VH-VL binders against NAD kinase (nadK). Designs and how they scored, part 206

Target 1, 268 residues: NAD kinase (nadK), of Syntrophomonas wolfei subsp. wolfei (q0aze0)
Amino acid sequence: MKIILVNNRFKENTEKKAQEIAGQLSALNVEVIIDNGLDEPYAGTVDFIMVLGGDGTMLRAARRYGQRAIPVLGVNMGTVGFLSNIEINELAEYLPLILREEYSLEARMMLEVAVFQQQSLLTRVFCLNELLLRSNSPRMLSFALEISGQKLEPYRGDGLIVSTTTGSTAYSLSAGGPIADPQLDAFIVTPVASHIINKRPLVVSPEREISLHLLEEREAIIGIDGQIKMDFGAENRVLIKRAPHPLLMVNLKAKPFFTSIDRSLQRQ
Below, E stands for the ipSAE of ESMFold2; O stands for the ipSAE of OpenDDE; V2 stands for 0.75 times the mean of E and O plus 0.25 times the DockQ between their complexes.

## First folded at step 14 (VH-VL)

Design EE18 (from EE1 with light chain S30G W96Y; framework fv_oberotatug; at its last look DockQ between E and O 0.62; V2 from the best seeds 0.00; counts 0 for: pae E 2.5 > 2)
Fold by OpenDDE, look of step 14:
Structure EE18 (fold): chain C 268 residues (1-268), chain A 123 residues (1-123), chain B 107 residues (1-107)
Amino acid sequence: as target 1 above (268 residues)
Amino acid sequence: EVQLVESGGGLVKPGGSLRLSCAASGFTFSNAWMSWVRQAPGKGLEWVGRIKSKIDGGTTNYAAPVQGRFTISRDDSKNTLYLQMNSLKTEDTAVYYCTTVPRYGYFLAFDIWGQGTLVTVSS
Amino acid sequence: DVQMTQSPSSLSASVGDRVTITCRASQSIGRYLSWYQQRPGKAPNLLIYKASNLESGVPSRFSGSGSGTDFTLTISTLQPEDFATYYCQQSYDRPYTFGQGTKVEIK
């Protein structure tokens, strides 16, 4: 068995724990790769991914490895979030079952985000939470939203979020988007401070494609999962689709999403 | 109402074959890990084998005494679990129970049981 | 394979008695231990999972404890319907194995 431990090198506690766990796994004849974000994603085949940290680390892991259909376990290390399944102090209890593949999976839809310069592809990224288009100045943006070829009325505001259902409890929520069941596949399209006060969030079928572009020369920014940032101008377009593969999140214990959501949200 | 109903049991000669069925209702069958557990007359419980859900790989595992002779399969469209028993032996005589492990409850306990179906292997 | 050994194999008790059944694993199984009740001619019913969690619908007079290798099922106040055979079962590793059973009989 080969396992990737994903941690954050800027979090000393996760680094130490990764080394400790790596030692334990090695003693059990498990091959371990540690990914602390310093290097490129490991390109070799692996059987399991263990994410040590919080939601941010999970998002990074999802972007780096989510397209590879590898089970991903979130191990919380004292943070508040929605993407961890077990606590670090529970790992010892569940580790034997992990090694024996006695676990279940939950498929989470991801976004495929493609950014173009005219007709040329600049970048393509898979992400678990959301794409954000926002103004890079105090001035509002004017941008076009198209869904499966249907052109909506121009948007005016600070920006727009296109989120997965997983991401519905992230930035989209802060912008007034609905909370979505993580077991549901859908796009959540949430305006950010729209000029139209009653501009409503949209719940869009995962079968549809979403495109965005600016309608005027204005400085804007594309943000992905709050971790990737790139400039976005009038000559750029962004195309958002459902990723061809979901993130396979390991579920070692039941987590009642709706019964615990209030507690989780209050703690954020 | 959650329910498992086994069928297909009966009398068979040594070396013969038999196919058991388990009809599931009242829960999302496709998400459940399913197992067969048997109980010889007057004896204890013995795990026979397990099949995972499709999303979890759909893999099967068997107890050593039935390995190579028994095959577990499932038809999620019919909410049905199967146990194909070949090369039956007298020691395979038992009540065969269909059981399930709840999804997202990975304590791997058998929370739902059918009424069982009797398989008798005798010359 | 993990061997599960129950004690005692049988016991006699009266209604109202406190009954304790033990189960020992040949190796540590953490808390991956379940308890079942089987009445004559019936299928087993899950009582306790993960060593100490009471299954929904099971009376609170049933409780489980233990971790590692030693586990205990307790019936605080035996009721007439509790006369049955009880089994422990480990789900730590395949093959999943059961104890030999403990028959609780009327004194």
Scores: ipSAE 0.795, ipTM 0.894, lowest interface PAE 0.7, mean pLDDT 93
Fold by ESMFold2, look of step 14:
Structure EE18 (fold): chain C 268 residues (1-268), chain A 123 residues (1-123), chain B 107 residues (1-107)
Amino acid sequence: as target 1 above (268 residues)
Amino acid sequence: EVQLVESGGGLVKPGGSLRLSCAASGFTFSNAWMSWVRQAPGKGLEWVGRIKSKIDGGTTNYAAPVQGRFTISRDDSKNTLYLQMNSLKTEDTAVYYCTTVPRYGYFLAFDIWGQGTLVTVSS
Amino acid sequence: DVQMTQSPSSLSASVGDRVTITCRASQSIGRYLSWYQQRPGKAPNLLIYKASNLESGVPSRFSGSGSGTDFTLTISTLQPEDFATYYCQQSYDRPYTFGQGTKVEIK
């Protein structure tokens, strides 16, 4: 069995723990590849991905590996979020289920994001939580949203969030979007500080195609999962679709979403 | 009311075939992992095999004595688990129970059991 | 294969007695152990999962303990309906094997 062990290089305790776990797994004849973010994503075939850390580390793992249909387990190391399943001190007890592939999976919708400069593709990225379009100056943005070729009335404000249901508890929530059941597939489109009163959050079918572009020259930024940023100007366009594959999250323990909402939000 | 009801048991000659059914109700069958367990007359319990839910890969595993002869399948539209038994031997004589295996939290224990159906393999 | 050995194979007891059944695994299985009760002519039913967790609807007179290789099922005050055969079962590794059973008989 071959496992990728994802940690955050800039959190020293996760790097040390990743090395310890890798040693323990190697002693059980498990091949381990450590992904601390320094190298390109491992390109070879693996059976399982174990993420040591909080939601941020899971988001990076999802962007790197989420389209490969590989089971991904979130292992919490002290900061309880929405994407971990077990605690690090429980890992030894659950190893028999992991090593024997005796676990269940939960599919989580991802976004496919394509950013263009004029007619040229600049970047294609997959993300788990959201795309953010926001102003990079004190001035408001004026921008257009199209949903499957249907052009909505222009937006004016600080920006817009297009999130998955998993992302509904992230930035979309702070901007006034609803909390959504992550087992649903949908886009949640949430305005950020809209100057136009009737621009309410939208819940949109995952089969729709969403595009964004500026209606006048302004300094703007595209953010992906709060972790990747790029400049966005009048020459750019963003196309957003449901990703071809969901993230396959491993469930070893029941984690009831609705009874844990307040606890999870307080710890972020 | 959670319920599992086996059927299809009976008398069959060695080398013959038989298909058992397990009708499920009172829970979401398509999410469940299902297992077969058998008990020869006057003997203890013996695990036969397991099928995962389709969303978890639909994979099956079998005990060595039945590997290659028995096939577990499921029809989620009919809430029914099947056991196809081929090349039957006299040592396959047993009551066959279908069971559920909770997806998590139970460490693969068998929580819900049907009433069983008797398979007799004899000349 | 992981072999499960129960002790005793049979016992006689009276209503009100405390009954203890042990189960030993041929290798460490952590807490991947469950206990089942089978009354004569009936299907088994789950009593204990994860070595010590009482299944819903099971009377509190039943309890389980142990980890690793040695496990115990205890019935604190035997009732008439408890005269049955009890099985332990490991789920640590396939095939998921059962103990040979312990028959609890009326004295």
Scores: ipSAE 0.561, ipTM 0.818, lowest interface PAE 2.5, mean pLDDT 91
ESMFold2 (binder alone), look of step 14: mean pLDDT 93; pTM 0.951

Design EE19 (from EE1 with heavy chain V101I; framework fv_oberotatug; at its last look DockQ between E and O 0.70; V2 from the best seeds 0.71)
Fold by OpenDDE, look of step 14:
Structure EE19 (fold): chain C 268 residues (1-268), chain A 123 residues (1-123), chain B 107 residues (1-107)
Amino acid sequence: as target 1 above (268 residues)
Amino acid sequence: EVQLVESGGGLVKPGGSLRLSCAASGFTFSNAWMSWVRQAPGKGLEWVGRIKSKIDGGTTNYAAPVQGRFTISRDDSKNTLYLQMNSLKTEDTAVYYCTTIPRYGYFLAFDIWGQGTLVTVSS
Amino acid sequence: DVQMTQSPSSLSASVGDRVTITCRASQSISRYLSWYQQRPGKAPNLLIYKASNLESGVPSRFSGSGSGTDFTLTISTLQPEDFATYYCQQSYDRPWTFGQGTKVEIK
């Protein structure tokens, strides 16, 4: 068995824990790769990914490895979030199940985000939570939203979020988007401070494609999962689709999403 | 109501074959891990094998005494679990139970049992 | 294979008695231990999972404890319907194995 431990190099506790766990796994004849984000994603084949940390670390892991159909376990290390399945102090108890592959998986839809300059692809990213288009100035943006070729009325506001159902409890929620069942595949399209008060979030089929572009020369930014930023101008287009592969999240214990949503949100 | 109903048991000669079925109802069968457990007359319980859900890979594992002779399979469209038994031996004589394993919790216990079907291997 | 040894193999008790059954694993199985009840001519029923968790619908007079190698099933106040055979089962490693059973008989 080969396992990647994903942690955050900027958090000493996760780094130390990764090393400890790596030692333990090695003693069990498990090959271990530690990914603290410093280097490029490991390109070799692996059987399992453990994410040590909070939601941010999971998002990074998802972007780095989510397209590879590898089981990903979120191990919380004292943070509050929605993407961890077990606590660090529970790992010892569940480790035998992991090593013997006695675990279940939950498929979470990811976004495929493609940013273009004219007709040229600038970047393609898979992400678990959301794509954000926002103004880079105090002025509102004017931008076009197209869904499966259907052109909506121009949007005016600070920006727009296109989120997965997983991401519905992230920035989309803060912008007034609905909380979505993570077992549901859908796009959540949430306006950010639209000048139109009744501009409502859209729940869109994962079979559809979403396109965004600016309607005027303005300085804007594309944000992905709150971690990747890039400039976005009038000559750019963004195309959002369902990623061809979902993130396979390991489920080692029951986590009642709806009964714990209020508690989780209050703690954030 | 959650229910498992085994069928297919009967008398068979050594070396013969038999196919057991387990009809599931009252729960999402496709999401469930399933197992067979058998009990020889007057004896204890013995795990036979397990099959995962399709989403979890659908892989099977077997106890050593039946490895290579028994095959567990499932038809999710029919909510049915199967146990194909080949090269049967007298020691395979037992009541065969169909069981479920809870998906959310992974304590790997058998929470639902059928009433079992008797397989008798005798000359 | 992990061997599960129950003690005692059988016991006699009266209604109202406190009954204790033990199960020992040949190696540590953490808390991956379940308890089952089987009445004559019936299929087993899950009582306890992960050593100490009471299965839904099971009376509170049943309880489980232990971790590692030593586990205990306790019936605080034996009821007439509790006369049955009880099995422990480990799911720590394959093959999943059962104890030999403990028959609780009426005194």
Scores: ipSAE 0.806, ipTM 0.897, lowest interface PAE 0.7, mean pLDDT 93
Fold by ESMFold2, look of step 14:
Structure EE19 (fold): chain C 268 residues (1-268), chain A 123 residues (1-123), chain B 107 residues (1-107)
Amino acid sequence: as target 1 above (268 residues)
Amino acid sequence: EVQLVESGGGLVKPGGSLRLSCAASGFTFSNAWMSWVRQAPGKGLEWVGRIKSKIDGGTTNYAAPVQGRFTISRDDSKNTLYLQMNSLKTEDTAVYYCTTIPRYGYFLAFDIWGQGTLVTVSS
Amino acid sequence: DVQMTQSPSSLSASVGDRVTITCRASQSISRYLSWYQQRPGKAPNLLIYKASNLESGVPSRFSGSGSGTDFTLTISTLQPEDFATYYCQQSYDRPWTFGQGTKVEIK
């Protein structure tokens, strides 16, 4: 069996714990690849991904590995977020379930984001939470949103968020979007500081294609999961659709989503 | 009211085949992991095999004595678990129980049991 | 395969007695152990999971303890309805295996 162990290279305690866990697994004849974010994603075949850290580390793991249909377990090493399942001190007890594949899976929709320059594909990125289009200057953006070829009236404001249901509790929520049950598949389209008073958040079928482009020359940014940024200008267009594969999250313990919402909202 | 009701047992000659059914009600069958456990007359309990829910991969595992001869399947639209038994042997004679395995918190214990159906393999 | 050995194979006891049944695994199974009761002519039912957790609806006179290789089921005050065969079962490694059973008879 081969496992990727994902940690955050900027947090020393996760490096020490990753090495400790790798040693324990190696003693059980499990091959371990450590991904601390420094090197390119491991390209070889693996059976399981274990994420040591918080939601940010899980978001990176999802972008790197989420399209490979590999089970991913979030192991909390600090503040419990929305994406961890067990605590680090429980790992030894749950190892038999992991190694013998006696666990449940929960599918989480991901976005496929394709950015074009003119007619040429510039880049393709997958994300778990959201794409953010925002102004990179004090001036508002004027931009067009199309949903499956249907052109909406122009937007004017600071930007727009296109989120998964998993991402509904992230930046989309701060911008006034609804909290969505992550077991639903949907896009949530949330305006950011819209100058047009009646532009409300939209909940959109995951089968739709969403495109965005600027209507004026302005400095803008595309943000992905709050972790990747790229310049976006009048020569660009972004196309957003449901990714071919969901993230396969491992559940070893039940984590009641609705109870955790209350706790998370109190931690503003 | 949670129920598991087995059916399809009976007398079969060695080398024959039989299909058992387990009708489930009172819970969301499509989310459940299901198992078969058997008990030869006057003997103890023996695990036969397990099938996961489709969302969890739908995979099956079997005990060695039945591997290759028995097949577990499920029909979520009918809330029914099946056990196809082929190449039956006299040592397969047992009461066959349908069981559930909770996905969380029970460390794979068998929490819900049917009343069983008797399979007799005899000349 | 993990072998589960119960002791004793049978016992006789009076109503009110404290009854102890032990179960030993051939290798460590952590807390991946459950206990079942089977009354004569009936299907088994779950008593204890995770070595020590009492299943809902099971009387508090039943308790379980142990971890690793040695486990115990205790009936603190035996009742007439507790006449049954008791099985332990490990779920640590496939094939999941049961002990041979302990028959509890009322004197």
Scores: ipSAE 0.617, ipTM 0.843, lowest interface PAE 1.9, mean pLDDT 91
ESMFold2 (binder alone), look of step 14: mean pLDDT 94; pTM 0.956

Design EE2 (from BB69 with heavy chain R103K; framework fv_oberotatug; at its last look DockQ between E and O 0.49; V2 from the best seeds 0.67)
Fold by ESMFold2, look of step 14:
Structure EE2 (fold): chain C 268 residues (1-268), chain A 123 residues (1-123), chain B 107 residues (1-107)
Amino acid sequence: as target 1 above (268 residues)
Amino acid sequence: EVQLVESGGGLVKPGGSLRLSCAASGFTFSNAWMSWVRQAPGKGLEWVGRIKSKIDGGTTDYAAPVQGRFTISRDDSKNTLYLQMNSLKTEDTAVYYCTTVPKYGYFLAFDIWGQGTLVTVSS
Amino acid sequence: DVQMTQSPSSLSASVGDRVTITCRASQSISRYLSWYQQRPGKAPNLLIYKASNLESGVPSRFSGSGSGTDFTLTISTLQPEDFATYYCQQSYDRPWTFGQGTKVEIK
């Protein structure tokens, strides 16, 4: 069996812990690839991904590996978020289930984000939580939102969030969006500081295509999962669709989403 | 209340076939992993096989003595687990129990059991 | 396959006695061990999971311990309803296997 261990070497000695776990796994004849974020994503075939850290490390793993249909387990190393399943001190106890594939999988929808300059594709990325369009200056944005070719009245404000249901507890929540059950597939479209009162959050079928472009020349930013930024101007548009594959999250312990919402939010 | 009720047991000749059913109620059957366990008269317990929920892949695993002869299936619309038994042998004579296998927290113990149905394979 | 060996195969005891049943695995199974009680003519019922966790509704006189290869079920003060056959079972590796059983009889 071959496993990727994903960590963030700059968070709470995760590099040392990753080496310890790699040693334990190697003693059990498990081949381990460490991904600490510095190298390109591992391109070879693997059976399982362990993410050591919090939600941010999981978001990076999802962007790197989420389209490859590989089971991904979140292992918390201190601060519990929404995307970890077990604690680091429980890992040895659960290892027999992992090695024998005696676990449940939960599919989490991802976004496919394609950014264009005029008519040419510049880049395509995948994300687990959200795309943020925001102003990169003191000035408000004027921008157009289209949903499956249906043009809404122009938006004016600081920006817009297009999130998955998994992302509903991240930036979208702070901007006034609803908390959504992560078992649902949907887009959640949440305005950021809209000047226009009639612009309420929308919950949108995952079958739709969402398009954004600026109506005036302004400095703007596209943010992905709060971790990737790119400049966005009047010559650009972005197309957002459901990604071809969901993130396959491993559940070894029950996920008490509704009974633990407040506890999880307090640990953001 | 959680309930598992087996049916379909009876007397069959060696080489024959029989289909057992397990009717489930009181829980979300479509989310559950299910198992069959058997017990020959006067003997101990023997695991027969397990089926995962469809969301978890719907895969089946069997003990060696029944591999290739028995098939576990499920109908989530009827909340029913099945055991198709073919090419029956006298050593398949047993009470057959339907069980649940909790996905979480139990390390794959069998927590809920039916009362069993007797299968007798005799000429 | 992981073989599970129980000791003793049977025992005679009186109400009030402390009863200890052991279960040995042919290889390490961590804490992937459960215990079941089967009264005569009845289906088994789960007593202990994860080697030491008491199932809901099971009296506190039952306890389990051990990890690796050696496991113990203890009944601290035997009651009339405890005369039954007890089975251990490993869930570490398929095929999941049971011990041969320990019959607890009235003396």
Scores: ipSAE 0.659, ipTM 0.854, lowest interface PAE 1.6, mean pLDDT 91
Fold by OpenDDE, look of step 14:
Structure EE2 (fold): chain C 268 residues (1-268), chain A 123 residues (1-123), chain B 107 residues (1-107)
Amino acid sequence: as target 1 above (268 residues)
Amino acid sequence: EVQLVESGGGLVKPGGSLRLSCAASGFTFSNAWMSWVRQAPGKGLEWVGRIKSKIDGGTTDYAAPVQGRFTISRDDSKNTLYLQMNSLKTEDTAVYYCTTVPKYGYFLAFDIWGQGTLVTVSS
Amino acid sequence: DVQMTQSPSSLSASVGDRVTITCRASQSISRYLSWYQQRPGKAPNLLIYKASNLESGVPSRFSGSGSGTDFTLTISTLQPEDFATYYCQQSYDRPWTFGQGTKVEIK
């Protein structure tokens, strides 16, 4: 068995723990790769991914490895979030079952985000939470939203979020988007401070494609999962689709999403 | 109401074959790991084998006494679990129970049981 | 294989008694131990999972404890409907194995 331990090099406690766990796994004849974000994603085949940290680390892991259909376990290390399944102090209890592949999986839809300049592809990214288009100045943006070829009325506002259901409890929520069942596949399109006060979030079928572009020469920014940032101008287009593969999240413990959502949201 | 209903049990001669069915209702069958557990008359419980959900690979595992002779399968479209028993032996005589492990409450415990179906292997 | 040994194999008790059943694993199984109750002619019912968690709908007079190799099922105040056979089961490693059972009989 080969396992990737994903941690955050900027979090000393996660790095130390990754080394400890790596030692334990090695003693059990498990091959271990540590990914602290310093290097490119490991390109070799692996059987399992453990994410040591919070939601941010999970998002990074999802972007780096989510397209590879590898089981991903979130191991919380004292933070509050929605994407961890067990606590670090529980890992020892579950480790034998993990190594014996006695676990269940939960599929979470991801976004495929493609950014173009004219007809040229600049970048393609898979992400678990959301794509954000926002103004890079105090001035509002004017931008076009198209869904499956249907052109909506131009948007005017600070920006727009296209989120997965997993991401519904992230930035989309802060912008007034609905909370979505993580077991549901859908796009959530949430306006950010729209000029039209009654502009409502849209829940869109995962079968549809979403495209965005600016209608004016204005400076904007594309943000992905709050971790990737790039400039976005009038010559750029963004196309959003459902990723061809979901993130396979390991489910070792029952997570009552709706009964615990109030507690989780209040702690963020 | 969550329910498992076994069927297909009966009398069969040694060396014969029998196919058991388990009809599931009241829960998302496709998400559940399913197992067969048997109990010889007047004896204890014995795990026979299990099949994972499709998303978890749909793989099967069996107890040594039935390995190579028994096959577990599932039809999620029909909410049905199967146990194909070949080369039956007298020691296979037992009540066969269909059981489940819930996916989202994954504790590897059999929380739901059918009423069982009796298989008698006798010459 | 992990062997599960229950003690005692049988016991006699009266309504209102405190009943304790033990289960020992041949090796550490952490907390992956479940307890079942089986009444005559009926299918088993799950009582306790993960050593100490009470299954929904099970009376609070039932409790489980233990970790590693030694586990205990306790019935604080035996009721008439509790006369049955009880089984422990480990799910730590395949094959999943049961104890031989403990029959609780009326004194």
Scores: ipSAE 0.789, ipTM 0.893, lowest interface PAE 0.7, mean pLDDT 93
ESMFold2 (binder alone), look of step 14: mean pLDDT 93; pTM 0.948

